# Ledger of designs, part 18: VHH binders against F-box protein At2g26160

Target 1, 331 residues: F-box protein At2g26160, of Arabidopsis thaliana (Mouse-ear cress) (q1pez8)
Amino acid sequence: MEKPEWSELPGDLINLTANRFSSISDVLRVRSICKPWRSAAATPKSFQCNLPSSNKMIETVLSPTTFFRVTGPSSCSYKGWLIRTKQVSESSKINLLSPFFRQLLTPSQQTLDLLKFEVSEIRQSYEIHIFDKYLIQGVIGKEGPSHILSRVVFLDNLIFAVGQDDKIWCCKSGEESSRIWTKIKNQVEDFLDIILHKGQVYALDLTGAIWWISLSPLSLLQFTPSIPMDYDGYDSCNKRLVEYCGDLCIIHQLRLKKAYIRRSQRTVGFKVYKMDEYVAKWVEVRSLGDKALIVARDSCFTVVASEYHGCLNNSIYFVDNVRKSVIRMKL

## First folded at step 4 (VHH)

Design e1 (from d16 with S30D Y53W N59Y Y103S; framework vhh_7d4b_2)
Fold by ESMFold2-Fast, scan of step 4:
Structure e1 (fold): chain B 331 residues (1-331), chain A 123 residues (1-123)
Amino acid sequence: as target 1 above (331 residues)
Amino acid sequence: QVQLVESGGGVVQPGRSLRLSCAASGFTFDDYAMGWYRQAPGKQRELVASISWSGGSTYYADSVKGRFTISRDNSKNTMYLQMNSLKPEDTAVYYCATVDSYSLEGSWEYDYWGQGTQVTVSS
């Protein structure tokens, strides 16, 4: 039997497999860094965008985060750990975050001491935050990027995001007055994800069709047909975009269609499909080989498994919605 | 090291004022909405006031509206609660916290909390 195979990982196994230590925080004994290893000009900063609401503007903020691979001082023989970090706005300090969650690690574990370790940047991501008490009172509608289910992408002077309303929203990255979220016009479909691939922004809809975002005029154009998938006993309602070996791929997250208990509708496996751009056909990826997919809330990307502690070949790492923990499944 | 440290609590007579401060460190203060919660003996913890990242938007519970003012100074990583016209029913432990709610499957909360400061309004 091949797939679905899975295991629950205590915390992030990518960060936890060390001979003497249970987490990367324990291994690193992390501390605040007063002088960043990158120049101050390259330090990412929070970016304020406004969400229009009648005659008022609701504050939203994009908080940059960066995924790094961290290795020991003698790195040629040692695997690394996957971490996510953000920098403090008014200082050069770097705070540690879970790779899969938007929370900081415990107070004693939240900063990285770069003097002891080699780090390499893997990817930049953004978190979107809104003033949440308005949501609790029901005074904010579901329109806006406030509860993003996928990632933020940048193209030229434009920022794109998928909102809680399952629509694509756009904001200009220029001066403060231009940082207002607006929906792309004439959206009929509901969208799950967006990705920057080969200099173009693509959006994924609920049916598995990919749409291209045209900039002149700003519009969504259908790029592929829907995926004609029929999985007996499975529901593929959750899908993500990822770049794998230079190809644009869709990850289908499979849940039991006839779950006995609704609360027990959990992930039981994955299917991955790549676009054959020449013939515009979907081709199943049956093995990730020596690679693994990292499916985080605000980012989805490929890693070479052998370069990371606790990372297995041909695996997908993701957050289980029932257990609220990181788990691995073999493709 | 994430820390939220409250100060300014104490014992005060009805009708008087107190000013609470919350000093934040170890996280990107400018990226978080902040709030003051309180918990009276035998009661559930409730949100009293909250403030957006820039301080441009605020929320107040009906019981404190017009009497309490929340503010923040991002240059000092500090949040304040000015409490005027205090009443015996304002007696509670006051907590400083971050405020956030997102989730892939629904509402998501990750909050940093202070240890609390006691406010007693006695006659």
Scores: ipSAE 0.017, ipTM 0.471, lowest interface PAE 6.2, mean pLDDT 70

Design e10 (from d16, 16 letters changed; framework vhh_sonelokimab_d1)
Fold by ESMFold2-Fast, scan of step 4:
Structure e10 (fold): chain B 331 residues (1-331), chain A 123 residues (1-123)
Amino acid sequence: as target 1 above (331 residues)
Amino acid sequence: DVQLVESGGGLVQPGGSLRLSCAASGFTFSDYAVGWFRQAPGKEREFIGAISYSGGSTYYAVSEKGRFTISRDNSKNTLYLQMNSLRPEDTAVYYCATVDSYYLEGSWEYDYWGQGTLVTVSS
């Protein structure tokens, strides 16, 4: 397993100066120079939602983040670096975030020379910040926060997320002064992931079945059959949704089943399946070709490997919970 | 570099009031929840309470919610603890701490701590 260099961006490649973004004219200039930077600068900052829990409303905030590809001058290289950014709430500055980790990178004395660098938007994602006593006190394993939300997806005026209760939750984004998370009714299944695909929201359940979220009324309708594959000797309970070459795919993360060390289970491989719409069957994706999959904490997406420094073809990049590092595996 | 600096501690009479401040720098303060802790001589560190990124929500340890009030001023990157009806048992070093708005797998604790400010309640 090899770690990609893009998780540790070189300081000489990207330097951000506070003064560059300290005035409204600088923000407008950044917005007008490049469409991705214009989109990031124009995107609404974090906004508040409320989560009902234990007869109390818990404040939550959605923080929009954007994955960008940053390239040097055209005369130097076509390869770029993967970065993640977030606009700061109290200023018009753009914060750099690690692409793979839930870690804020706060630039202090860095200069971004827009005449030297180009950026292109790859993916928009959302992080949810929950103000909860159990998280604040570091108390895990007793009761815990029953409704931690993750895997946020935005569709029109609706926001969807997967709760720690393995159910799909929904919130309206612009219509009300107090935005309140509510659980979608009549859920029997446990869910692992959600994704926006071709203008629709799809959810992945524990058995590998994909469900479509109908908006009128809000309900879950089974879209695909459960995946019938068993992996003898492997734990495949961790699954993610991803778009690959226009297809909706499932990534199965395989961990070795060791009888006595469940706490330290490591990822040993991946399997990827797509729904073949022509024959309505699950088909294994045996090669990613010239592409790689980025399995990040809050997002999962495909990149063309040759466009990124240190990225290899037919590879999956992910965070190893045991080693606490980004690692690569060949599909 | 992330830094939290407490101030406002000192000697105060029983029944008195005191306001502590915590100045934050090196990170986007308005995106983080922040809290107050204290440690009395010879005792473990005790949670007092916390405030959300916006200041719209607060949580207090049950014993403190009637006497202590937490607030923040995001325009000044400053966290406050208002302490009323102080008692000798409130004598402690008071710390501010912040949790990430982003949580790493298995990381649920406060990531950054101040150096503390001493509060002595004595006649």
Scores: ipSAE 0.007, ipTM 0.375, lowest interface PAE 9.3, mean pLDDT 69

Design e11 (from d16, 18 letters changed; framework vhh_7xy4_2)
Fold by ESMFold2-Fast, scan of step 4:
Structure e11 (fold): chain B 331 residues (1-331), chain A 123 residues (1-123)
Amino acid sequence: as target 1 above (331 residues)
Amino acid sequence: QLQLVESGGGLVQPGGSLRLSCAASGFTFSDYAMAWVRQPHGKGLEYIATISYSGGSTYYSDSVKGRFTISRDNAKNTLYLQMNSLKPEDTAMYYCATVDSYYLEGSWEYDYKGQGTQVTVSS
């Protein structure tokens, strides 16, 4: 499978310091100029929450990341590279990461002066990690501890995530004593994803139905019917939510249905459906046109393909969890 | 703005005990995992112990496991290191530090360290 070249930056962007990206206030200034995809309650620093498990509390850490488009030198003004960044605590240092993996970009002792390049914020996301000895002991280049919670969304003073139990969990973003994850009560359905769309949190269940989260009282309300799709010879158990051209869409990831155990784990194609929010009607998206979808673990979003080096129109870029590589498929 | 002030070091005989303290100010102490690290004269920094933001999880280097205990009091913004069965090789400047390693798998970073407190173990 094809690995997109735009996921590899020419030059060596390993660490950003304040003097290369100006001060931390200049980073925040760039965010304010670019259209942000975050709630006002989201903070650009890591913080801790507790997850109840049996008779004990599991400590979890929420780590913010930001996706940027970097353009330059001046000879290629309209095309750029997709990067992901993480700010190192309250320091002005910023680590550069692969857009699809939690690894640092190839280490280099040379530093690139980002003041010569334009930087545009694409979106902000969060990752949740358990507090684990492997993170402390510096075991580099391996997959970290299992994520107990994923797909983090902030709304007002609340944080939502999908648990390993396929249920929606909620936590307050305020003081430490309030930062305890609790499962939203009365959940019968199994959930695959959540997204913040136009100020509302939507949840996707295993059957393809969309639910929205009511804050008063805190509950899940069914918004759309399930999608009754039989794909001849294919399994669509993997589904993601994405915003495409202002519409809330579902991505169906297709795998061979029970042909052979190992082959059924590989993606063979995608189908995309958009939701009409006013009439609860599904419409298949037959082409992404000049756009591409980026399907990462904790973030799923749309980009204009022509703005990125090596990015193709009408394409979906995702991680093959079996082969642990980035793959492109045409819709 | 962030300030960490270590105290409690001193001269002790082998087999003795010391309790180190670290007073934190200028940040929300309960939002940070904390560590104790040490630097013997003329050598590099050595990790000693780490504690999670709530104090529920602790980790120790093999050189001090069973002898040292890390703890914290979030109401007082204070980190502690109880050192028992001290050995001459424990002689070092001890630093309190904030920890951020959670986004980079297998990576461990110190955000900040204070001025330190000297521990000397000799007869």
Scores: ipSAE 0.005, ipTM 0.391, lowest interface PAE 10.0, mean pLDDT 70

Design e12 (from d16, 19 letters changed; framework vhh_7uia_1)
Fold by ESMFold2-Fast, scan of step 4:
Structure e12 (fold): chain B 331 residues (1-331), chain A 123 residues (1-123)
Amino acid sequence: as target 1 above (331 residues)
Amino acid sequence: QLQLVETGGGLVKPGGSLRLSCVVSGFTFSDYAMAWVRQAPGKELEWVSSISYSGGSTYYEDSVKGRFTISTDNAKNTLYLQMSSLKPEDTAVYYCATVDSYYLEGSWEYDYWGQGTQVTVSS
């Protein structure tokens, strides 16, 4: 008896992700996880809560993920590998994940021998897991929800997220019985992303305007104007927030408009804009210089390219829905 | 080392019962949603039942609802499918799978799959 053929992943996708940041499985000896690293990654645990929908509650789990840079021996190159880790909620075990894909880096119980390696935390994030019949039917019938956003921000005792309805939701991180998501009132806009920047929570709407979330009272206040950009022949509806060189920036993902199937819309380029806070004006970032942007499912962040194996300057790394692989685009 | 092993299949007469078991090793299955999926000879894969991370939510395909019960034993890392009132139409290879409850554009996938166990309902 063999596994169902359709459940097998293309080997080139796994190899491509390993090759993008140099193969961690080929270079690093796998034995055990260092205690300090295990402790740091283990401290955030899964957060179970419920998302209201009409007259029912949808079971929701927030799974903490941490991005690390793993650097070789001190006598070697300063360059390291980007990895993602996820704590198993009912276990002390830590899973090693691809930075870009929703699966274990290898289909084995592999751990890293860190006697000669240094680990630095790059970013913490949470994946939103929603359990419902529509999602389950979609994984088999191929007609599931196409718009699930894994965007979560923690601020003190509050959790903010962009839900499946493109609205901003809020939850308190108290006891389980009080962990009920509520939609922020008076939202007319549809939101694409949310970020914590300089101790404040900001949200990005479909038009490219950034909104500030005021905590007293809890409300959305428009922080920037919309970006009045028409790209002839392109669809720029996929936008992300990112912090670049201390500035709050918007990444516009450009796709060809004239594609009859959404899945066949290939990404052809990116544009990046920063808000000039002094003038309150959008300014195009035309080069990332010695840096690269990592556009992952649950997080978007900047890295210094020279600090990572296989990472190129002035580049954006993302998952292409057409090729189903990690792609690099020069800005 | 990460494995799902199904057992409990066999030959049974219409109206009979079987309990399928799926032992998970290499991770704690309660951190994932779990599913039973079946494939009858010459037919496409069909979702049968799913259970949530907490075990608090269960879903069933309409043709098995009321006849099948999905459950978990977290201490044993085991998923069960209790099948009753079996029909010839239930004849299939039954697979245990972990369900990724997160979807990104263009990326629908099961994380891990078992080898399957054959269920034959025949007089």
Scores: ipSAE 0.084, ipTM 0.515, lowest interface PAE 5.5, mean pLDDT 70

Design e13 (framework vhh_h_nbbcii10_fgla)
Fold by ESMFold2-Fast, scan of step 4:
Structure e13 (fold): chain B 331 residues (1-331), chain A 126 residues (1-126)
Amino acid sequence: as target 1 above (331 residues)
Amino acid sequence: QVQLVESGGGLVQPGGSLRLSCAASGFTFSDYESYALGWFRQAPGQGLEAVAAISYSGGSTYYADSVKGRFTISRDNSKNTLYLQMNSLRAEDTAVYYCATVDSYYLEGSWEYDYWGQGTLVTVSS
């Protein structure tokens, strides 16, 4: 399956990218009438910050986005579609984004009546845009792309991010002039991901160990042991954090390990591990039951499969590098 | 239909100057608030080459080594227009110049260029 049916919008919904609201008062009126659209209209504005790195020429912009489940008003079905939206800063406009790719959907000439659709917020995430001159230049003969930022997390007035040095950095979300990034002290490990879970910030290191970020004093404390990484014939270096049924889990994305196709490695499977807090050990999740995992470029989350058109139980939906399309695999 | 529309090309003598403009059609720069914008060129019989790029804020810029010190990129987000000021033009600057939105973030080598213009020809010749 190249394209999940449940991620395909009705033709009239795609016109959200054309955005028919002309003022902030129109947005406020939508907020008063429809609670879910009011949430989208209240999305925080994007802001510029430079993520900590040895190269200060790399400008970073954080843009808040929201994932919604959308259902038709006359639908007798409980099923809906997954959409992603972004509110343009200083504007009443709401852009419709691909849920899996970082691109705007093509606008249509047809107008959309947003009040005819019921939406529910699934999660908020941040689009991370990096202006990196080395990515633009296309460095030949160098190994690997520039460091990839998987996530940024907000906790009250604090922002946490993985810097280009694979270390955790922290910033206060105040005025632009007060956004000074501070590296958390005494970091030995390199980090792959961060997540907000049950009001706490957790980070995942290269060995599969999870670390808890203590806020008083600001410090990293190892929370779990390292996870086994030895999969014969598979590259399992791509790991992500996800919340599944209230538990903190790690997703291992398995790619075929062949030297001659290193840059175009195809995903062949997934392993999911849940932390058993009682025994302090990782336990493999063999089935997702009635749920599915959404592994998007900058977001990873769980959905109840029956609530979405074309979404199957016990499934992982992701983007494959080779095909540039959304693919489903059964766990 | 959404596109970027380039203008300002033409015939110019070596050592001359031209200013290229790129305007949004069917969308606004506010729709791509976090996106970088860039200029690319393609000379006859050659591949596409990145010339210059600018972040949304204008605080960060990129220039190819071949144009550094001669070309200046700038943007006016309120006018939905991207500019390329080209000074001290050389015969080797002869090419079709394209404007594109740029997503400088990528996953494992995937590069996103959403919208390309029709191109504007620049000929540097006696």
Scores: ipSAE 0.262, ipTM 0.634, lowest interface PAE 3.3, mean pLDDT 70

Design e14 (from d16, 20 letters changed; framework vhh_7xy4_2)
Fold by ESMFold2-Fast, scan of step 4:
Structure e14 (fold): chain B 331 residues (1-331), chain A 123 residues (1-123)
Amino acid sequence: as target 1 above (331 residues)
Amino acid sequence: QLQLVESGGGLVQPGGSLRLSCAASGFTFSDYAMAWVRQPHGKGLEYIATISYSGGSTYYSDSVKGRFTISRDNAKNTLYLQMNSLKPEDTAMYYCATVDSYYLEGSYEFDYKGQGTQVTVSS
């Protein structure tokens, strides 16, 4: 298995980046030297909200994480490294995370000068912190908590997420009284993912159909038909949305159908589907060309492979539950 | 800049009580979940209790459940641990910590911890 080089930052770069973001003056200086950092700085650092459960309100916090590309003037290839940052306070601390895992990267003893580096924002994502012991206890022998929220997207004053109940939940970003998650009414379909695309929120259902979220009234409208092929012997639940070359695409992570195996479902391949505008039909994408797909736990996006150290063309980088490491597969 | 200062430890007999305090400064206390962790002499760090950012949710390790109570005063930037029915096995250095990440797998990542306060339970 090939380990992506760009997902493993040089110790020097990790140390410098962590040290540079240790004070408010350093954060403000980094933001002022490039527009993408100023844009990221405008987002809320954390968002407090409540999740209703039976006769109790469960406290939750949305913590923003941002993917950046970092390039240095010493790079003759114009290639950069993929980093992920987590904002943990209003003005003073930014943690470096593994791009694929929700783990903190430990700073090294070496240092680099970040002011000589160019950074660009790739995307924003949110992690959900849930403060309820009942949501932890369902790990073995049960469905697990039915209302764990994942795959968060923001649209104006609204926040959308997919629940473990496979339904779309919504929360307003206004006053504290409006920061209560509610399930969108009259959902018939089960959902796997949501994405913000061209100013609109789209959801992916279990059959591979994409739905548009209409805001007036708040409702789900079917945008595409389901994908025509349900592969016999493969789990239908491992599908993600991604934007590829300006289009909404579906990534199907192929795992064997093993209803009684909880941890050992191994990825055997990928299929990528795009809607063909001319025939109004789903078409399999046979090659990603000069691009690669990043399939992280809470985020899925496209990169130009040549812009990253160690990143290969026509590749999908992902985390597998069996190996707990970053893996590459060629499409 | 971020500072946590623990106090309230001491020597107490089995069955006794102690109340620990943690004074926080250098960050917005009300935006962080907080925890108490302990380290017995010659052993590893052990999780004791966690409290949500508002104080509305609390969690305890099985070893202290029913005996210890974690609480906070966000107006005073202070975290507390009320310890009742103390046992010799509760002897440890107690640390106040910020909770950086709480994962659904039941794990916590502690961002910072203070200097600690010693609790000794002996006859």
Scores: ipSAE 0.011, ipTM 0.407, lowest interface PAE 9.2, mean pLDDT 70

Design e15 (from d16, 22 letters changed; framework vhh_7uia_1)
Fold by ESMFold2-Fast, scan of step 4:
Structure e15 (fold): chain B 331 residues (1-331), chain A 123 residues (1-123)
Amino acid sequence: as target 1 above (331 residues)
Amino acid sequence: QLQLVETGGGLVKPGGSLRLSCVVSGFTFSDYAMAWVRQAPGKELEWVSSISWSGGSTYYEDSVKGRFTISTDNAKNTLYLQMSSLKPEDTAVYYCATVDSYYLEGSSEFDYWGQGTQVTVSS
């Protein structure tokens, strides 16, 4: 598979922006230029929450990230590039990140004038980093944490995440001494994803059912029926939630069965479903039209393809473990 | 802009001590978990020690536990590895790295390796 044009994002644009955020004076200057850059500079810093696991306490850190679209000054081309920014906890520095990977971008030797570009905020997300001996060692098959967390969502003063135990965990964002992850009680189903949609938090289970998280009392209530699993010859255990044209949708990532380990399994296709509330049925989305889905590590969202350089209509952009790069598939 | 520079290696006799330093530039290291990793001649990379973002949690490979101490100095943006009771088996190139953990992939990845510093323990 050939790499999409999206992967041709200019590194010098990203590096110039990173260099501009290396000091407090640069951050304050950016804040005065436009609203999206002011939003990035004002984003809350990283903070710590502790995770109980097997008679020990595991340190976790939540790092705010913001997705931006950067466009050139030409009115004849309104296409832009997708970037992600991260604010570090002990400074006003903002680092540029790959939109798809949890890593700092390699500096480029070329220079662009970023002041000639417009920036617009696409969405805000949080990375969660977990500090545990076995994960740090990169050792598979040894006793490690059974409750590592991903897919962070904020609602009011509450933080929700999905654990490796396929359960929903919750933490309060208040005083530091109260920031302890707690598993939501009485969970029977296994969960794959969570999303904030129209002011509510929804969770997706292994069967394709969507659950609503009630805050008083804190509990999970089934919102939709399960989706039938009729995929012959494919492993469809990977599912993500996304908002598409105002509707909650499920993305089914199809992988070949019989792969030995997770990293050896290749993605061969996708199916997308939305809930038809009128007839209470799942309806397959057969085309994304002029839109594309971005399936990033900590976030999943829809973009208008024509607004981005190298982005194709009716496409899904994701990271495949086999290639460690951004891959495109047509829906 | 991101750079890690290891120093402090050298030749030392068994039972001796060395302190390795890693100066971080281009980011604030206290926002990342940091690690020391070593590679002995003809062997695979071996994780040695890690320290959390707060500095409140440390982990050690069993063979170095009680002999090595990992620490940070926020004012100097520097990571240290204090090595004592050194053995010939500790002979290796020592690397400084940032650590990221990937939930969906079931593994950890060491990012932004430094150039390394050689430690030789011999009589």
Scores: ipSAE 0.174, ipTM 0.600, lowest interface PAE 4.5, mean pLDDT 70

Design e16 (from d16 with D31E A33Y N59Y Y103S; framework vhh_7d4b_2)
Fold by ESMFold2-Fast, scan of step 4:
Structure e16 (fold): chain B 331 residues (1-331), chain A 123 residues (1-123)
Amino acid sequence: as target 1 above (331 residues)
Amino acid sequence: QVQLVESGGGVVQPGRSLRLSCAASGFTFSEYYMGWYRQAPGKQRELVASISYSGGSTYYADSVKGRFTISRDNSKNTMYLQMNSLKPEDTAVYYCATVDSYSLEGSWEYDYWGQGTQVTVSS
């Protein structure tokens, strides 16, 4: 395979034309939030779900976040920036978050007022915050594992997440006293990701098989066969689910098998597969065309590249854990 | 060639201490989360302790908290498990491994394991 082109971002911005940190700060510096922005950005408040652990309950908090496309007030450009925001409870303040990391874009925890901007909601996502002294010491800070639960999706009154134990966990979103995380029973497989697609929750296992979550009774049913994973000289370490052009797709992250160690392995490429529902076969997506994939920790989604400053066609943007930065690769 | 080699196991009386060592080679040890797992006869394998790449963050299973201490020396490519106040229920084969965790870079194919070292706490 041809070696992918590398592109690196200063921090977690989707402005990819040049390293111009000052430009985004200037565009986003306004004095107040307008009513249309508040209406468009309306999300539910954070809420608590409890996680059983040995002889105690660990508090977990689900915090809604929203990805927006934002355009500047004076330009005749149709291009904007990708931002992620978190509403401060009952406040006009919006915390500006990294699209790719869970950290704030401003280390000083600055808030943003968006009076003069056109905004489009791209995706809702959820952060899970865990309040266990020993686990928080491991997940909060500059080092240590992050999160017992990740990849949150909602379906009706149910909340699903993937645990550190590679199992699917479920919680009811109703009354606070009943919000307790439980594992779905009889899970044999290890799971990597979950997604809400066309009103159904799908889970991705380690082998690349997709499973459907049935609600009556709550159970996992195999939806697709495993996908072929034989690549000469490459290791298919990480797999994510994404919607691309209305189809449910799998993103395979490729690393060199013998280049160096797995946790420090550099990503060398990606492969994307969609299920052809007509022929019931996995079909490789050879090009993303005019689109790009955003592979963030809590969410994967598709954008039209021409709508964003510095975003390139046929590209995948992801976090390089070796360099601790956002990298672009061409599909 | 990735290798993890455990040492320091043995037979001890209850209440005594042992220190396990895991010597790593063939990779950049300082860039890995590392852990100790154990498996007793007739039981499933469990994570006992884990340590961040710098050693600044650690995790312990409830059964060993206050008795076991995990540490690492990145200059020597070595991880340690200091086991104090050993109990008969600590009897198991102890394995050095990279921590295969969803929260760490979203990779599920980390399977570097040592051969294991036997710890027996005789009554």
Scores: ipSAE 0.000, ipTM 0.130, lowest interface PAE 13.6, mean pLDDT 69

